# VHH binders against Thymidylate synthase: the designs that were tried, part 12

Target 1, 260 residues: Thymidylate synthase, of Methanocaldococcus jannaschii (q58167)
Amino acid sequence: MVLNINSFYKNCRGEFMRAVFIYHKNNQRMEKFYKNLLNEPDFCRICDDCYNCRGNWTFKNNVKNIVIEEVYEEFVDNPYDYLPELPEGDICIAQLHEDLLYELPLLLKEKGYKALIVPSETPHDLSLALRRDLKRVCSNYNIEFENPKPFCSLEKKEGNEYINKFIDYFKIGKPELEIEVENGLIKDVKVKISAPCGETYYIAKRLKGKAIDDLKEEIANAHHNYPCLASMEMDKELGDTILHKAGYIAFEVVEKALKK

## First folded at step 4 (VHH)

Design q05 (framework vhh_7sr4_2)
Fold by ESMFold2-Fast, scan of step 4:
Structure q05 (fold): chain B 260 residues (1-260), chain A 122 residues (1-122)
Amino acid sequence: as target 1 above (260 residues)
Amino acid sequence: EVKLVESGGGLVQPGGSLRLSCAASGFTFSRYYMGWYRQTPGKQRDLVADITSGGSTKYGDSVKGRFTISRDNTKNTVYLQMNSLKPEDTAVYYCARTYSYDLKSGEPFDYWGQGTQVTVSS
């Protein structure tokens, strides 16, 4: 049996990837990001048309969640009292008490993980000081690190081999749409990459059949009516709310798709 | 109709304590994040504390260790216990219904109460 080069590339393109979500009990934002990848029919509670909106894909065999008990202490002297043994995985998505987050890269290194993603949906999810420390520690362990603020701002970067593969494999991050226009009307919208909260599917559904001239208002209405996870609190680094940034990302995504 | 009614504000001396309450109606309270925010005249509204449907809490840096947020799902009420009050805590305090994965199309993702004044002064 001689392997044809085209067949070889087809087989290699479908490499399996494992993502592990780790977060505290009652962190509903992280749980929603996790459940978005499970894609159960009851995920989106806006309407009952999930099949036509999202499709029937699922990553339930590729993703795991680890739910840690809440930390009541402001400072944690022994983070390992809270941190469990990690399962096998390639990419970790984490929101944890900062003393636990600081220790996480070592555990990831010991299990052969390639990347750590710490999404910020509120100004309080990751301090700038710890972000700097995590970037340094992860670099020392040869683990890629990103702190997307919000998670739907996670985009491909040169040098981020494994995070770039994560975006392409799980189809979440900074959204990408493919829009078909006929006679000034949106004929079809294909979601290539969705916001991790799943909003992009809802936007795509709402844009179908709409006139190009009405799109800005439709995007704003979709963003307003979707349960976006990003905070309305002012973020000092952004000089704006994280929710407002998520709205701008949704708008830019549609504009970019229309220029293609 | 979503309704949030704050109570418990008032005048207190530095070092004193106040307990704010927010009675919620018109939605399934147990499914929503609830929060307390505060605003001084001419400034932005800042997070004081929030609490998830399951009871996990986050606090603004200036109030950590002094304030405690809690909820009673049987009474549809969220509370803010404020201890060791400082003049800098003087503000209008707002109760908010915040995020929920149960939000439906056409519902605002955020609702605010009318606010309750807290004044810390001798």
Scores: ipSAE 0.000, ipTM 0.215, lowest interface PAE 13.2, mean pLDDT 82

Design q06 (framework vhh_7sr4_2)
Fold by ESMFold2-Fast, scan of step 4:
Structure q06 (fold): chain B 260 residues (1-260), chain A 122 residues (1-122)
Amino acid sequence: as target 1 above (260 residues)
Amino acid sequence: EVKLVESGGGLVQPGGSLRLSCAASGFTFSRYAMGWYRQTPGKQRDLVADIYSGGYTKYGDSVKGRFTISRDNTKNTVYLQMNSLKPEDTAVYYCARTYSWDFTSGEPFDYWGQGTQVTVSS
């Protein structure tokens, strides 16, 4: 039963936390991040056995999504025509038109939210100018702010009390694996923290039973075969594609787990 | 040392087909992912397709089902088969050396070809 496993899993994690995803209709990346935490059967269509791959946990009682209409205008005169009243929550994960996104910290402050995470999966998801402004406004409201590029680069950081709790509670961010090796073969792989898109479960499944000497190739193939929506466009700040950075993170995670 | 030389571009009518080739030299071709990019005037280069050292392929959403990327490691050549061409596919197409097989070395797009023009018009 999904509810029984969710209740047990949630209680073993300690303090209750609420996350709210807010994004525009047709944003498949944000929808996938949200659906990863619901963990419904057939979540990643490439795996037909999600229970054995991911387990039967769910955060459906801890997460909500708010899907708003697409904004086609370059500039929005009244952002509140699009922004709904926010539910109660602790952490907000958002991708929105920049005029709407700029107003979001005030709404979060009024509802007692503790952190705003704005993941960048494309070079166009958040301008550097707005990132600077959001950092300043959130600081003034005592709201933690991070702009992970990509979302799977989100790691714990001194001073980020609530975002650090978010990573531990929902088990998403920069991935962490525990790998058991027997006779030069991968016997088991435990996912401690998953990439927000759920790729880490797929990588773990692909590595089981593989020889240590073959792992680099298996990681590369798993990353390239997973339906990752990270952009292949050059990002000026990274000097690289966001897709490449995600691939490097996947490799680093497995290598770190093997070297202890 | 590293050289990428594109060929196969040209003028084609909507619905037509073209095959682009990129001859590579000066590096261990089989160890690198190779990509095809395109650029229209005033815009950044967009990835059309890539093929990784392990043989896996990725496509931009606008070309899925119409374009096929492939490679021949014995000839150090990467190909882009373009079918059902549309006016929106009009661009300069660039071949690029992208990622080492283990993602740990190099800058992405260390080397680009000179580009080949593809024009789709009636």
Scores: ipSAE 0.015, ipTM 0.445, lowest interface PAE 7.4, mean pLDDT 84

Design q07 (framework vhh_7sr4_2)
Fold by ESMFold2-Fast, scan of step 4:
Structure q07 (fold): chain B 260 residues (1-260), chain A 122 residues (1-122)
Amino acid sequence: as target 1 above (260 residues)
Amino acid sequence: EVKLVESGGGLVQPGGSLRLSCAASGFTFSSYWMGWYRQTPGKQRDLVADITSGGYTKYGDSVKGRFTISRDNTKNTVYLQMNSLKPEDTAVYYCAASYTYKFPSGTEYDYWGQGTQVTVSS
């Protein structure tokens, strides 16, 4: 078990957690969430300063991805023709055709998985009906279930033992920052938990040296300059676009950090 | 007192181009986020392109590479250059303005134009 020292000491000393991402070929959003945890030097490509922006950490030995062929059929008669045997794992993060997704909790139960996270980055990634059904089926199998919309809204909840451990171990979910202010200027920003797309590291970098009075504009500019694939379509449940909700979360996170 | 006035809509053939303009008055334009939304009959309104006060842009997946949003702070105007138009781009296009000045809410005030019709004939 050779993990980066920051991951070992900051997340779960002596604890090992495995996350499995399962998604269709050409799903760029899910691939980006997976690659964020690998933390390769050229991950975001906005600048060549990833080490100073993101730090020297990796979860390459803790995460796996399973890429499924695209399904163009409205209904899938044999979901198991597409679903492979799952590897051992603790947490599954999935975006799949709904007929395949419906069968996933049973496979997770058979392999001893503890949680299923289905992030929604568009209004169409998971229907409300299937969300309800997945919650019920997962509950019957004693598997925790969350459908964060967007993924960076995933926060700790009472009763979500394994998802709470996931957030602390991989340091992704609803972001958490520690901000040091000196003479009305941001002296330092420490990222404790990042958005799953890694945007929080970029925002933290851009806030350093800025005046507190300029932060809202700087956060909005950072959010728009970061290659986030969250939908710009209006979402009925949120009453706003998912892209804007991600922006609101960034503002909340900075405000909370300034209040201590 | 706040006004957003759209212009430049019309009828074009597939593969054609249109340039939409939104003239703003009654607020400090240079400090505002500006966006273009579109709405087709029977569907909800979608954000097509936006631009921050700092000039950073985002585009919806269906228009990326074909549409360009820009702003001219001296003229208090935001533009949407639409190239390689498709029948699916047929919609009423709305200009929107928002000022982000209160923590933690992000966008506190939204102003909307009356809309301009874009029709791409097949």
Scores: ipSAE 0.060, ipTM 0.537, lowest interface PAE 6.6, mean pLDDT 84

Design q08 (framework vhh_7sr4_2)
Fold by ESMFold2-Fast, scan of step 4:
Structure q08 (fold): chain B 260 residues (1-260), chain A 122 residues (1-122)
Amino acid sequence: as target 1 above (260 residues)
Amino acid sequence: EVKLVESGGGLVQPGGSLRLSCAASGFTFSRYVMGWYRQTPGKQRDLVADITSGGYTKYGDSVKGRFTISRDNTKNTVYLQMNSLKPEDTAVYYCARTYSYDFWSGEPFDYWGQGTQVTVSS
């Protein structure tokens, strides 16, 4: 395994981490999260400024994806007919048919994984019942578990040693910005942690040089202009759409950075 | 002041086509996301389609493949081309400037047009 230079320098302690994404064929949301960490030059496709916007980093030597065929049956009698042998890894990020997902913690335990993250980008990605069961099973296996809804709401928590390391290592989760203001204008914006879809880099780019009084419209337009696949369907637990919650998170991040 | 004025609604037979237009004024149109929503009596407004300044589109599941949203930044106008119309498409259609946020409160808000009636019936 060759360590990528930028990945090494992003974790100054010299820690090496392996993340495995597992999801069904045609899951464009999960593929986008995976491809954000590869940071290929054509990832964004909004403009031809990716180098200045995102930088030249990549985690291609730290991440793998496993693409599973789509399952159309409501119930799966033999989940292992679909689930392959897992590669070596530390953290798993998964979206799967619930019968397959229920079996995943055992496979993770057998390979020494430390955490399972199941992001919800639609109201239908993970039922509340399975979320409760996964939390219990993962706890029994000493595997950390989080179900961020959306993925860009994933934040550090006391006791989540490995998920906290994941956020610091891969620099994805609930975004964190460092903003410099001079004479009412945004002088510079640094991305400390990006949304897993990479939106935070685009927002940071659009805020540079803007007057503080114009930021609301820039943030709102940047959020909607970025190709975000979070659902516009009403989510009963949130009392709002997941897409709107992602927008609020973008606002909170910028406001927090401006308040010093 | 923000103004959104819809036009192009009317009565059409099933399988027919209709094109809605929304003329915007009072803001820098080219910088904002524009959308179309629809409402039937007793129900909440549902997203039909929206379009970003850069042309990225989103559609409600019931209209994908049948409706097309577009914009003309030179004319400050957003359009909804409706093909293969069904009786279920009967609703009041609203033009909106979406994804606006009040910075000090953090609350989202939208600007809405007056609505235009679309009736699909034989």
Scores: ipSAE 0.000, ipTM 0.244, lowest interface PAE 14.1, mean pLDDT 83

Design q09 (framework vhh_7sr4_2)
Fold by ESMFold2-Fast, scan of step 4:
Structure q09 (fold): chain B 260 residues (1-260), chain A 121 residues (1-121)
Amino acid sequence: as target 1 above (260 residues)
Amino acid sequence: EVKLVESGGGLVQPGGSLRLSCAASGFTFSRYYMGWYRQTPGKQRDLVADITSGGSTKYGDSVKGRFTISRDNTKNTVYLQMNSLKPEDTAVYYCARTYSYDFGTGPYDYWGQGTQVTVSS
């Protein structure tokens, strides 16, 4: 059952991309990714300065969410009892019970979708076996597939035409910053690509005016202070928690931006 | 070279408290995140709480409000104060050097041998 569908339309002035988020009720991580693209004034609720921190952009006319009922059964005999008819879209971002997720590529193919992104924020969001199956099925349907773990590890790849376009259009994925330094102090920080949870804007705000020698501590404190929903459970594939992987990404992004 | 030694585990009744300590040596303690993990039989290790070099903390949902992580950089020690203990908190608790923003790091290389916490009547 579909609980929430927002409408959208084509932009009459140029290239237009449509992203559809599909996830179960009470999935706070997927809801946060969706709401990051809406960019409402109270999005992060850490401070009162969201306009100066994030700006006034919005993708409300480019994104839809589909929230479906939770599934507690280990195995689902009739996935289509839960899965609705999909709206028109270009890219799908999904976290679903694995039996429902397995059926999703066929529905995407029938509606002309170009890519499926399945972010993993916990070790349980997507099994390695289903990841392999989804990659094969999507390839057979000419649908691009990525399973970023976490979502903020999603980076451009040769051959991923539509996912690369998604990253550039919505400005989310593995973060990219442009940092200007003057007299050992951070003069300006520009967010080119944000983590899908929006943490990168908060980090950028905290780095402005700081001394270069203090940045590592500011990054660490920003990551801990930002409400990140990435799992603290050990992940076998990473050999670490997904939370720590997100922290490493934040550190790497700033270090990379400082190297010219 | 790197060594982590846990202490303070034991048997406690539901609602009780325990304080775990981890003495670290062989590295510049003040530059590393430190954390507490726990593991129940048949399950993966989970990060319960971690603390930055500057003292900023993060907790797992199941322990937030009941557990407090802290550190003393002068003593090279990290602590876990556990209050309002529940049977579900029964596990082996491990101290770990989690990661460092100073050095760039890979996965966990170092943690201690663990200390058993049993919450039972």
Scores: ipSAE 0.064, ipTM 0.556, lowest interface PAE 7.2, mean pLDDT 84

Design q10 (framework vhh_7sr4_2)
Fold by ESMFold2-Fast, scan of step 4:
Structure q10 (fold): chain B 260 residues (1-260), chain A 120 residues (1-120)
Amino acid sequence: as target 1 above (260 residues)
Amino acid sequence: EVKLVESGGGLVQPGGSLRLSCAASGFTFSRYWMGWYRQTPGKQRDLVADIYSGGSTKYGDSVKGRFTISRDNTKNTVYLQMNSLKPEDTAVYYCAATYSYDFSGPYDYWGQGTQVTVSS
């Protein structure tokens, strides 16, 4: 039987990658990003058609999570009291107390990690000052760094060899769709890259059979119906909520696919 | 000229209820995304709830299950029904509007705000 070999082969096209998610207990946003890559049948509870919507792929052998206890202190005297030993990995996706996060690049360097991704789903997930510091520290250690705000804004960039491979390998980041239109109706939608929360599969399912003139309304409805945890708090850097930026990205992705 | 006029704010005891209204004029209301934001002194403005033109809604974590947003397109009005009010709900509440088919930036129009105070 070749099915198991085909699954392995499909996930190992080119470079084999391991991603490690590290976050505090009760961080439901990071937990959802991690569980999206496991792709368990009960991940999306909107409908019972997940197999036809998302498929039966899984990255459970390529991803690991490390859940650490919540830190309630504003300032942490010794971050290493909280930080565990890191497993082997290529890419780290992290949301942590800033004093712990500042020390993470050194631990990543010691274990041979190639990139650090710190997604911001709220205005409080990463300060601008720490973002600047992490960029400098990671550069000194030859570790790629990105702070996508939101995570579904993570796109390929010249010079980001390993993050670009991460996007292609795990099929998450700024979404990419292939849309087939026949007689003004959406005939098929193929998800090439999904939002890390998995929303793109739900949007793709909702667009099939819809008239192209109705798509803006269908995208807005799909975004509102999907359990997205992006913050509804105003973000000063964006001049809008992160939730609204995620909605705009969903719209932009569909428009871009229709232009091809 | 676009106008958003909030009403229904006031002083209420913990556990009480208030219904905020936002009367809109000067634009095609039925095509706009409507939202309620709140702001406490010294804090950032937070989106409490929004409702898109087709009626689908989203709520902030702190108000889910207690607040309900709704709209009446025949009256050009959006409502926020606030139940089980808590002292931490004390804020100035703002109505906001943006064009439902163009997600190109922040809310286009804002009301003047209405004060909600929850205290014994």
Scores: ipSAE 0.131, ipTM 0.588, lowest interface PAE 6.2, mean pLDDT 85

Design q11 (framework vhh_7sr4_2)
Fold by ESMFold2-Fast, scan of step 4:
Structure q11 (fold): chain B 260 residues (1-260), chain A 120 residues (1-120)
Amino acid sequence: as target 1 above (260 residues)
Amino acid sequence: EVKLVESGGGLVQPGGSLRLSCAASGFTFSSYYMGWYRQTPGKQRDLVADITSGGYTKYGDSVKGRFTISRDNTKNTVYLQMNSLKPEDTAVYYCAATYRYEFGGSYDYWGQGTQVTVSS
């Protein structure tokens, strides 16, 4: 099926997409999401086998980050004193002080952006009230809006033309694997879509050569060895921790791939 | 000075119980994620149980239903109640503290470890 895969990627490679990450200084979660797309050799410090694990792809010409100084004020009267001029872009991924975040859709509209993604990795990253307001304002500006909780739950939706293109172009969101089995053993694992933190590549590496019956243990071991960015604090909307939801997604991804 | 000091380890017969304690000092304990990890010689270090600042818990599959993690923020102490112990639970148990997970990083602080041996 190499020919079918090559045909699909050939059609997608002709489209250029620009993603802009905007976040405060010391937001290590957002920085790791951004650095995952750069795919530099020092991104993952778990082992020295990055080229065999992740490959040598990079989106360094397609992604930019804007790092804003921390805001210690509870309320910000003049958000534009903190917000810089945005570069040209198609999709924005943002985590900011709520007063700055509320003004962001207007700046995105003025620069022709098509979507705003606000990932929630903790229960405190985006209030339900601001989420409601952002959805309304973005809709008025014809900007697609998603608040994935966690970011690795971001999946394609009918009507989300640009976010769907983002997932296909950058190969991040709710993970998708293609697994080849021979004689009850995992012969190869191909990452089609990775979790934005890059965990999916490490899971894929760990599964190669394992028996199908051992996979649940291997996935659990990968979680223990790969630092997870999702919060272990209870989230009232989910009725569970965001970390637990991320773990469930990882198990579901492998099970779904094996049923093909 | 930051330190984590484990206690309560020892030798116990299969089916027995032990309670491990970890006394923390030198940091804002109530804001930190606390965990128990174990290591058997020749194997990687595995998560046994963890607990958030808010008291929400996660367990490794092999210990779920047998072990209970808890914390007392007034005493800056995290506990691991170990019931129905098996020979496979034999390991050095480490207390760990971290404010957040980081790629390739170790946890902010680790204890020296306490030996648990389940044998007749």
Scores: ipSAE 0.000, ipTM 0.128, lowest interface PAE 16.8, mean pLDDT 82

